# Designs tried in a protein design chat: VHH binders against p49116. Part 169

Target 1, 238 residues: p49116
Amino acid sequence: EGPLLSDTHVTFKLTMPSPMPEYLNVHYICESASRLLFLSMHWARSIPAFQALGQDCNTSLVRACWNELFTLGLAQCAQVMSLSTILAAIVNHLQNSIQEDKLSGDRIKQVMEHIWKLQEFCNSMAKLDIDGYEYAYLKAIVLFSPDHPGLTSTSQIEKFQEKAQMELQDYVQKTYSEDTYRLARILVRLPALRLMSSNITEELFFTGLIGNVSIDSIIPYILKMETAEYNGQITGAS
Below, E stands for the ipSAE of ESMFold2; O stands for the ipSAE of OpenDDE; V2 stands for 0.75 times the mean of E and O plus 0.25 times the DockQ between their complexes.

## First folded at step 9 (VHH)

Design tc9 (framework vhh_7n9e_1)
Fold by ESMFold2-Fast, scan of step 9:
Structure tc9 (fold): chain B 238 residues (1-238), chain A 120 residues (1-120)
Amino acid sequence: as target 1 above (238 residues)
Amino acid sequence: DVQLVESGGGLVQAGGSLRLSCAASGFTFSNYGMYWGRQAPGKGREWVSGISWSGGYTNYASSVKGRFTISRDNAKNTLYLQMNNLKPEDTALYYCARPGYGKSDESDHWGQGTQVTVSS
């Protein structure tokens, strides 16, 4: 009966590893990305509507959309992360890999195209001046996507997505009452998230992860963590 | 809890200027777009102007466009409305607002308002 989200869900504060090294390395990038991933999953876990769907559905939804949530988080936290600096370091590493004959030209092209798409997405969000409320609801729209293969409770998921869309519409119309097109400009950015490869995201940001683990394989364990464990991961405290 | 306190209203001659301020507290000001509204006696509430979180995007009612400028200072948790070339028709109680959750204006957070009176 109440709204889908609250002020606590609009707050999204990433704590970066400190200090930033003079020369970026795989460890720093992986630690930064991991903190954002844990923050994103903790955010999803805190939504009452999400909790109501049950553990199995929660796991299936996050497995299906983690790359979209992560990419929205990168855009939202781009300044805090110095994302442009991280991406520049990755590009420099890729150019050196061509010189050292360590990666194929075709693979480098795929990765560079992914970086370009990511930069364009983040730039488009910045130009629209997307706020914390708008980001929270865009993440909710992505999270409550009923169209992923293998999902159960799709009718309930669809109702939560429609609720998110409606509440975002109300906010935009109240804030910018003479701008009838702002909502459409915001929503047309979302399809680009589905075109970005989760495998390339893993390669760029999570190469330093322990062993040969995939993000998909660890999601169930992250979602089951106690609140104190989440807080430890998002702040890097141990 | 959300609190909004407006100031800067007063009596001014037509063609004059006033600058309104709104002090916000009880929430993270920089996470939200904000807006100014007004209500004249015997009339409903009228939306005046909205501003995005960084101030990078603004939007204005046709009745005030070109005369009013909305701005914000996130470090001070303060919203502003610079009103130039004031007209008698601008006479109203001016209030700042944080958009609320859900579809009705009832969910919005409003300040007490500051009175603006424009004499001919």
Scores: ipSAE 0.864, ipTM 0.946, lowest interface PAE 0.5, mean pLDDT 89

Design uc1 (framework vhh_brivekimig_d4)
Fold by ESMFold2-Fast, scan of step 9:
Structure uc1 (fold): chain B 238 residues (1-238), chain A 121 residues (1-121)
Amino acid sequence: as target 1 above (238 residues)
Amino acid sequence: EVQLVESGGGVVQPGGSLRLSCAASGFTFSSYAMSWVRQAPGKGPEWVSSITSSGGSTLYADSVKGRFTISRDNSKNTLYLQMNSLRPEDTALYYCVKGGYLPWRKEFDISSQGTLVTVSS
């Protein structure tokens, strides 16, 4: 049986591109976001329960929830990424696009609304001072979502989600024993993740990939990659 | 030393097909993901497609998806690119590259001669 997550699954260290450019550009933002997305997929791959579901189910789950995992990762890594600086650069780019009539005003409004929602989410998580264990379990709860269309192992996925919820409860009650309502305050943050558009996230953070390859296509490629090869590309001699 | 030899290029009319081959030596081919990269006249290298070490997964640039098929034969140390429904914009030198797709990788280790694909009337 054992626990759903081990201490190794709590570690979540984002390595940023080096050196940081003097002025932020689309390529730097895309590279930073891509590194976070790849770290998130690497994290999911390492979970024994996730592996046990099989490759087809793994692909379907990550395709359905990558935006939720990515957004949790943005909140967790906001300081390392200097996320506020990245969002300011995106806003400046959008404002320039308005002046040049290159984008629809309705589209710009949708994107600005998304940025506002993202900032609010990250601020709420920062106020709660969410720790590494709590982030790991929140990611597990969104990863093991049984309610996405096309899933074949829904009962097993639901059991893993319930196990993640139970282990989070045990952790919070033990670690933050004096804060009776902490778990409720944490869990009520999760529905906001479902309201954020994955298409707008892709446009904001992955513009360097648009027209070349989609995140939907990258996901199964990375999940089926050999572990030694995957590690070599991210942290090895590269 | 890693050696990659591309072949199969040629001149074809729009809508035509070509199959490219890459013969690999000097490394354990079956342990590495492989990619096809192209360079059009006067432009920088553009990633086209990648395949995992086992051949179990493939990835394609949006511009070639549905038209190109990457495959490999690990017993022969050979990588393939089947190109169908060719367009004038597919005209380029095509290179076989050791390694898979990474969205932050800006440079490809292109040390081979490549194979020329020309799509014109």
Scores: ipSAE 0.615, ipTM 0.828, lowest interface PAE 1.6, mean pLDDT 88

Design uc10 (framework vhh_brivekimig_d4)
Fold by ESMFold2-Fast, scan of step 9:
Structure uc10 (fold): chain B 238 residues (1-238), chain A 121 residues (1-121)
Amino acid sequence: as target 1 above (238 residues)
Amino acid sequence: EVQLVESGGGVVQPGGSLRLSCAASGFTFSSYAMSWVRQAPGKGPEWVSSITGSGGSTLYADSVKGRFTISRDNSKNTLYLQMNSLRPEDTALYYCVKGGYLPWRQEFDISSQGTLVTVSS
């Protein structure tokens, strides 16, 4: 009975590890990515519609779409993260791995192609000058995807997705009234997110995770944390 | 004053089992996530497992997943680690620490004496 998202759900503020080291390492990249992932999950769990679906559905949805949410977050926070610098450091590491025979050329090609797709996506979003409201609704559209295998409550999920699409349309029409085709240009960017391999994203950004935990394992842990504890994690406060 | 006292360690053969306990005092136990951390001789501390304050969620290091089970009894202010299918590489001093999993955490505030687990034939 209200809007799907409130103004609090539009705010998406990433706090980076400070200071940035002189030379980027796996741990700094992993902490930066983990902070973004935690922020993205905290964002999702704060939506009343998401809460209404129940714990099992919540876990299944986030497991299915975390890579899409993470990639949208990378695009939205590209400047705050200095994403271009992080990607350059990853590329430099891959080039050094070729010289030392630590990785196969075929694997390096797959990873470089993924980095290119990620850069192309982020550049397209920057060129469109996607604002905070648009990002919030795009994240809601991918979160409330009823087409993932194994989901229950698919009718309810579909209704929330349609509500997100409707509210995005209303926002864009009101705010960008002179750009008749803006919504279409934004929405055609979304299919590219499903071409991004979650396994390669995990390898690029999350190899420094303490205990080598999988993203699939951390998702239900994060989603079921007590609110005060979760707030401490995303701010870095103990 | 936060106090944590570990117990239950010992010498066990490979494939054996041990149950570790941690008695907590000086804070509202049920309000805090808790973790098990281990340190083998000559190595840095390694995070093993975490449990939320309510016990509603758990997380395990890949090296122990499927073999170890973390649990808590908030009525007794006690944290447990059930260790099954023990391996020589599980040999370490085991510590309980106040606080849950943090993905980038490299250091832990270990102020207790720990409990020694030795897995050898």
Scores: ipSAE 0.611, ipTM 0.823, lowest interface PAE 1.5, mean pLDDT 88

Design uc11 (framework vhh_brivekimig_d4; at its last look DockQ between E and O 0.83; V2 from the best seeds 0.76)
Fold by ESMFold2-Fast, scan of step 9:
Structure uc11 (fold): chain B 238 residues (1-238), chain A 121 residues (1-121)
Amino acid sequence: as target 1 above (238 residues)
Amino acid sequence: EVQLVESGGGVVQPGGSLRLSCAASGFTFSSYAMSWVRQAPGKGPEWVSSITGSGGSTLYADSVKGRFTISRDNSKNTLYLQMNSLRPEDTALYYCVKGGYYPWRKEFDISSQGTLVTVSS
């Protein structure tokens, strides 16, 4: 019955690979993206409401929305990641592929359109100056989406989404009381996340995964890994 | 002190099967994910498969998916790798290592002798 999210869920600290290479490569981009993906999955699994839905539902929800969570994470962590530099490196790689006839013009157009949509989304979020509480609730709204095909417990998922929406509204109205249209400006950004292809995101950011593992297979692994082991990897305390 | 002892390797023809074992001691086995890593002659280490501490989830390199099965028996502190439909390119020293799959892990702590798998006619 308490709030959907606690102050603990507002904290979202990405640990980047160090040092940053002089020239960005597939491995650095993939490691950076993977750290964000692991952080995003660990964030989701820490929510009591998410845990209450059960393991099968948790896996199905995250498989359906990981691209939306990942994209929100990219926007939230854009400065920490130097995302503009990463995207410029990806564009440069694509331009080289055009010169070498390695990709069809049709595929290149799809990928460039995806990058443009991603840049526009991140720019809009930056312009709105979205804070940590707002990002936490936007991620919760995306996570608790009842409308993905094949989901069970859709009534409970919808209830959690509505709770996230109500708590976001309460926060924005109290914190930004002089900006009557802020909540509307924020919420109209969310539909754009559904227009971005998860297949293209996977190709751009996760091509360098060790063993050529798919995101679909890694999701249940991350969700079931021991919390202490994961924390040891990100803090270096193990 | 962490100790890992691999066994079960041998010579097998293409299409054959082998089951590798790893006996673990010196740590709380069930609290840690475990991995299999292989090193082919003249090449660097290649990650093969990982399993969570509870055994609740597994992950496989694309090169072995559908052919290999990782499993564990926490009551015996033992890790297994069932290898089916073996190919010449599976020829390697196989090592078990403490720890799971992390895309940012650049090195594997290989401190054991490993077990040799040779796939040839």
Scores: ipSAE 0.731, ipTM 0.880, lowest interface PAE 1.1, mean pLDDT 90
Fold by OpenDDE, look of step 10:
Structure uc11 (fold): chain B 238 residues (1-238), chain A 121 residues (1-121)
Amino acid sequence: as target 1 above (238 residues)
Amino acid sequence: EVQLVESGGGVVQPGGSLRLSCAASGFTFSSYAMSWVRQAPGKGPEWVSSITGSGGSTLYADSVKGRFTISRDNSKNTLYLQMNSLRPEDTALYYCVKGGYYPWRKEFDISSQGTLVTVSS
């Protein structure tokens, strides 16, 4: 059996909408987020081990961890996305909703705390200066999490997760040999992902989806779409 | 040249059903997701539903979810839209479109004549 990930899985290039508008509206935010979501899902489906789990298990797995994958993607692409600007825009839009009395005080607090947690997580990852390989392995560890309810083939998922962890360990030891505790510092960030609500993330980033579709419904669609079609759309060829 | 020909439209009462068909030619049908888009009088095009190339996954606008069913027969190069529990607000020209659902898509490549669906008492 070969490695879980290859160099091809390290590449994670997000293409942003162009040009960036002066005012970041809901559409721009949603488009940016959607592009990241599609990229993350296509990344996952490019992993042979992921395909080996079967379609049903794959779908269930992604449904369970999409928020964590998305958040890692936000952290990894924070500069390209101008994430701070996007989050500020989201806050501004939220202020408008507050003024219109559309949200309870408790809900406002929850949403604001979520935004804060997102920002802090991304800042912490930037501070650690996580590289592309480390992100790839972290995403794999998150993807192949066996502890979600309702999953099948949990033993196999666990094996893949362990493999991801071992490969990450080997990489860090090789690349950052002078930093004995780097692996631990990186892995200890993962629990923060579980503190974030997928529902709130969906509300903040994906309110502008055409047709008001849910992330839950779009996940199997993305996982089943033709790669050539996706590539064509991203490059503007289609 | 890509050709799409819609059929199956007509006049139906509220609560009624229609089945639309789209005959596709000029490209490898199974290699592309397909979509239905509709345009009501005085309004812009609205995405209705999409289906992946293999037919393995479908997606619906919230406005039609539970009422409409998209399907395809790749052996016949045909796309279908089963519309049940039709409402007056479903009145529109319905177009078959090559390509799937993308949240960032601003415009739909409508190159066909469409088929008219009228829901009225």
Scores: ipSAE 0.885, ipTM 0.944, lowest interface PAE 0.5, mean pLDDT 94
Fold by ESMFold2, look of step 10:
Structure uc11 (fold): chain B 238 residues (1-238), chain A 121 residues (1-121)
Amino acid sequence: as target 1 above (238 residues)
Amino acid sequence: EVQLVESGGGVVQPGGSLRLSCAASGFTFSSYAMSWVRQAPGKGPEWVSSITGSGGSTLYADSVKGRFTISRDNSKNTLYLQMNSLRPEDTALYYCVKGGYYPWRKEFDISSQGTLVTVSS
């Protein structure tokens, strides 16, 4: 019956491309975001409960929730990534696109509203001082969401989500015993993740992907990578 | 010593098909993802396709998706690229490389001769 997550699932270390350019460019932003995406997907596939759901369910589940996992990752790694600087560079690029008459005003409004929502989410998480254990369980709650359309095994997914919720509750009560409402404050942040558009996230962070591949195409590929291949790439690429 | 030898290139009419092969040696082939990379005249290397070590998942550049199929035979240490509905824009020197798709992979270790594909009437 053991715990849903082990201590190995709390470690979430993002390695940034080096050096950071003076003027941020599409390649640096896309590489940084891609490293976070790969880290998030490998985090998910390492969970025994996730493995138990089977390959087809795994792919369907991650396709449904990847943007929420990615957004939690952005919040968790915002300082390491210099996310505020990245978003400022994107805003500047959007302003130049308006002046050069390259994008519609409706699209730019949608993208700017998304950036604002993302900034507010990350600020709220920083204000709450969400720790690594809390992030790990929040990611598990998001990952094991049974309410996505088209999923099979929803009863088992629901059981895993309930287990993640119970383990988060136990952790918060034990670690923050003087703060009666911390769990509630943390959980009320989750609905904001469903407001984030995966289409806009791709536009913001993944425009420079080699070969113009879609995130929906990359997800099954990452989930089926050999672990030794991934580990060899991160050690050899640093 | 890693060795990769491509073959199967040639001259083909637009709309035609070719099947490229890559014989691999000097490493445990089944433990590594593999990729095809091409270089057209006057252009830098372009990633085309990747396949996981087991062959369980594949990924394609948008420019070739639906027309090209990557595959592997781990018992023969051989990587393949089936190219259908070829276009003049597919004219390039094609290389197989060790390693999969990674957006942070800035270099392809091309140490082989490649195989030339020419799509022309």
Scores: ipSAE 0.583, ipTM 0.832, lowest interface PAE 1.8, mean pLDDT 88
ESMFold2 (binder alone), look of step 10: mean pLDDT 85; pTM 0.863

Design uc12 (framework vhh_brivekimig_d4)
Fold by ESMFold2-Fast, scan of step 9:
Structure uc12 (fold): chain B 238 residues (1-238), chain A 121 residues (1-121)
Amino acid sequence: as target 1 above (238 residues)
Amino acid sequence: EVQLVESGGGVVQPGGSLRLSCAASGFTFSSYAMSWVRQAPGKGPEWVSSITGSGGSTLYADSVKGRFTISRDNSKNTLYLQMNSLRPEDTALYYCVKGGYLPWRKQFDISSQGTLVTVSS
């Protein structure tokens, strides 16, 4: 009955690790990316509609869409993260890997294509000047995707997605009333998120994870964590 | 004040099993995720496994996945680590620590004596 998202769900503030080092390394990149992933999971956890689906459905949804949520987060937080600098450092590392014959040419091509797609997506969002309200609803649309294989409760998930789409439409039509094509231009960007490989995202941003754990393993662990402990992790409060 | 006491270490042959215990006191045990961390001779601390406060979810380092099982008994304020198919590279001092997995954690709050696990033939 109420709106799908409240003002608290529009707020999305990334806290970066202590000052960027002069020479970027896998640990700094991994910590920055991990903080964004944790913030994204905290955002999803706080939505009443998401909570109503139950823990098993919540885990399945986030496992299916974490890469889409993460990529939207990268675009939204691009300036705070100095994302262009991070991507340049990744490209430099990849060029060094070519020189040292550590990676095959085919793999390097796949990774460079992924970086290009990511840059294109972030540039498109920046050019459209997507605001915080629009980002919140785009994240909700990808979170409540009923079309992932293996999902249960698909009818309820679809209803939440349609509610997200409706509320985004109402917002855009009210706020950008003179731009008749804005909503269409925004929504047409979403399919590109599904073309980005979660395996390549994990390799680029999460290689420095302690214990070499996978994102797939981290998701249910974080989602089932006690709220007080979880808040301590995302804010740095002890 | 927080107190953690590890036990259950010993000498075992490759392929053997050991069960470690950690007795916790001085805090509300069930409200906190817990972790096992080990330190091999001449190496820095390595995170091994974490469990949420309720025990509802667990996480393992790739080096121990499928061989080790973390569990807890909140009624006894005790954390466990069941170690199977032990290898020489598992030889280390094992510590339990208050707190769960953090992807960026480079330092662990180790204030206890630990329990020594030696895997040798």
Scores: ipSAE 0.662, ipTM 0.846, lowest interface PAE 1.3, mean pLDDT 89

Design uc13 (framework vhh_brivekimig_d4; at its last fold request DockQ between E and O 0.84; V2 from the best seeds 0.78)
Fold by ESMFold2, look of step 10:
Structure uc13 (fold): chain B 238 residues (1-238), chain A 121 residues (1-121)
Amino acid sequence: as target 1 above (238 residues)
Amino acid sequence: EVQLVESGGGVVQPGGSLRLSCAASGFTFSSYAMSWVRQAPGKGPEWVSSITGSGGSDLYADSVKGRFTISRDNSKNTLYLQMNSLRPEDTALYYCVKGGYLPWRKEFDISSQGTLVTVSS
């Protein structure tokens, strides 16, 4: 049995591209976002319960929830990433696209509303001072969501989600014993993640992917990437 | 010492097919993802496809998806690229590269001579 997550699943250290350019551009934003995506996917892959579901189920789960995991990662790493600066650069680019007639007015409205929702979510998580353990369990709850269409092992997925919920509850009660409502305040933040559009997230953060690949096509590749290659290429560990 | 030797290039008409091979030595082939990279005359290197060390997952540039198939035979230390429905735009030197896909990697460590593919009428 044992705990769903161990201490190795709590560490979540994003390494940013270096050096930061004087003016943020599509390539810097795409590399920064891709590093977070890779970190999030390898985090999910490292969980024994996730491994136990099998590769087809793994791919289906991550395809269904990658945007929610990514958004939690953005909130967790907002300071390290200078996310507010990145979003401001994106907003300036969108405003210039109106001047150059590159996007429709309806699309720009959709994208701006998405940016606002993302900022609101990140701000709400920062106000709650969500810690690394809490983020790890929230990501696990999101990852093991049994209600996505097309999943095959929904009973087992639900069992793992319930285990993540119970372990989060135990952690919060033990660590924040004086704060009776902390768990409830944390959990009510999760529905906002379902409002985030994966299509718009790709447009905001992933326009510059080498080869113009889609996130859906990258996911099974990232999940099967050799750990040594990931460590040597992404984390800076050889 | 890492050595990569490409073969199988040639001249074909549009719509034709070629199968490229890459013989690998000097490293544990099955432990590493591999890639195909191409360079057209007067252009920089372009990532084409990657495959994980086990062969369990592959990935393609949008420009070749559905037409090219990457594969590997770890018992022969050989990487392959099956190219179908070839277009004039596919004309390039094709290199195999040790290492997999990274969304931001525009620099490739090309240590081989490549194999020339020419698609012309």
Scores: ipSAE 0.684, ipTM 0.871, lowest interface PAE 1.4, mean pLDDT 89
Fold by ESMFold2-Fast, scan of step 9:
Structure uc13 (fold): chain B 238 residues (1-238), chain A 121 residues (1-121)
Amino acid sequence: as target 1 above (238 residues)
Amino acid sequence: EVQLVESGGGVVQPGGSLRLSCAASGFTFSSYAMSWVRQAPGKGPEWVSSITGSGGSDLYADSVKGRFTISRDNSKNTLYLQMNSLRPEDTALYYCVKGGYLPWRKEFDISSQGTLVTVSS
């Protein structure tokens, strides 16, 4: 029936909190991350194929892959977010926690390894100069993952994933015809997303959520909120 | 003009229950998410719960999860908050607010009088 993604699905514009504080704090980091999470969820819900799977499947898919979508969004929006500055602020907070003996050394090592993996992923994507179309298809490939436990419509999900892979291939071959191996270089980056802990991502970026709401709880809320409500609140213009 | 009128507050003993109501007018109620926000004596406003315009999803502050239930009747332009297992810490003025949960929202557009909930022995 037509392409999986349209030009509207390529547009991915993050509006950052304003004003930026002189020194980054937990609230600014949490707001920045939350804006990206909201943008990522609304991107997913705008895809007709995603809508066709139904609400229960939509919630299960996003709960399974939100960390992968969020990480791809961090890489895509790294410059807009000044991600390196945010990660430096998180590291500074962790170093202060070590000095106060508030966290175990083993836990801090796990968190620091996660930050290193995240930086390495974002640097590799930047080095490959991934464009907006490529990011949109990579997000679609991770969104339509049929291999998560508990999914009910796995054959349909797999068909949408294969369609995403095919459309990415067609795009790369047409746009980067001179680089025969570009698609392979891009796709081998995806397994790293599965190795990153969603629990650690939540601790790093979503500490200080109003009401101490969990990401698992907020996902079905975001997916079912009215589009007009999202547009009025995220853009900051209305 | 948007108008919101809260009711249902009162004095109740710890462990008791109350049901708050919010009558909405001046806008297409079913098109907007709605929230409950409370302000305890000497504290700033605290977000309590939100519900989508259709009522298809809701969200709760960790402090009230499992005890409070938000609901709406779009045919009556009314928002509800069922409060069970009330604690002294729940003592506050309760406000309904047009708009849903935003993780980054520090300020709420509180234009109504609210309804007072006092939990005391």
Scores: ipSAE 0.703, ipTM 0.870, lowest interface PAE 1.2, mean pLDDT 89
Fold by OpenDDE, fold request of step 11:
Structure uc13 (fold): chain B 238 residues (1-238), chain A 121 residues (1-121)
Amino acid sequence: as target 1 above (238 residues)
Amino acid sequence: EVQLVESGGGVVQPGGSLRLSCAASGFTFSSYAMSWVRQAPGKGPEWVSSITGSGGSDLYADSVKGRFTISRDNSKNTLYLQMNSLRPEDTALYYCVKGGYLPWRKEFDISSQGTLVTVSS
């Protein structure tokens, strides 16, 4: 069979809401995050191997790894998103909640640590100067993780993950031939994604979801919708 | 020209049920996700539910989840909303809207008259 990813899977262009306001409110943050979520899910869906797993497996897989995929997306799109500004805004909103005594001390600590981990991860990725191909393969490796509980077709998922890893290795060897340890340096960053709570991520970025829907509930919807329809909606073409 | 006509509204007691219908014309119905939106007196429009073009996936606002069911018949260009266990807070004018769910969308292109649902003792 052919490669897991093609050049079409390398493109990952996030369209941000425009214009960026001086004050980033919950709505702006939620919209920005949502757009990234949709982009990430649509990207996953565009992979033939992903499609081959079937709808039920696809849904379960994305439910298991959406936070990691989303976080990689944040890292990749950090500049376009002005991620530091978004995170600062989130912290500011959190401080307001703290002043209103709405959060326990332990919860505040957890949330702040999460924000710190997220920022550090993104900074570390930036320092490595990860390119679009590398991000695509890393996302694929994260997507096709067989170690999540409750997954079906685990053998196929594992096969796809291995393929993603091999293709990444080949790419790095070809593109960065003088950096012998680049692959290892990149892969060693992936464990940091597992330290991040999906619940906290959801609370930080997706509090403003219309209808108070959960990410868990929206994932099947995103995976089954038509991408053209979505693109038309966000661009005003439809 | 896109035309949407809602029907099925009425007065019902708390705990009762209603089934709304929306007849669509002027576009390829099956190619578009559809949504229900409602507007209560003195409030802005609120998203209720959406369904993909193929009908393969549906989504609900937390306020109606478990009580409402959205469905569609593409052969009849009709959208439905089955409303069970109705509550007084469900009282609103209900609109059918062309387009699916967007997490940040607060404004809806409402061009139809809607159908009134009143839940009262």
Scores: ipSAE 0.907, ipTM 0.955, lowest interface PAE 0.5, mean pLDDT 95
ESMFold2 (binder alone), look of step 10: mean pLDDT 82; pTM 0.827
OpenDDE, look of step 10: ipSAE 0.886; ipTM 0.945
ESMFold2, fold request of step 11: ipSAE 0.572, 0.114, 0.606; ipTM 0.836, 0.546, 0.849
ESMFold2 (binder alone), fold request of step 11: mean pLDDT 83, 83, 83; pTM 0.835, 0.829, 0.832
OpenDDE, fold request of step 11: ipSAE 0.881, 0.906; ipTM 0.943, 0.956

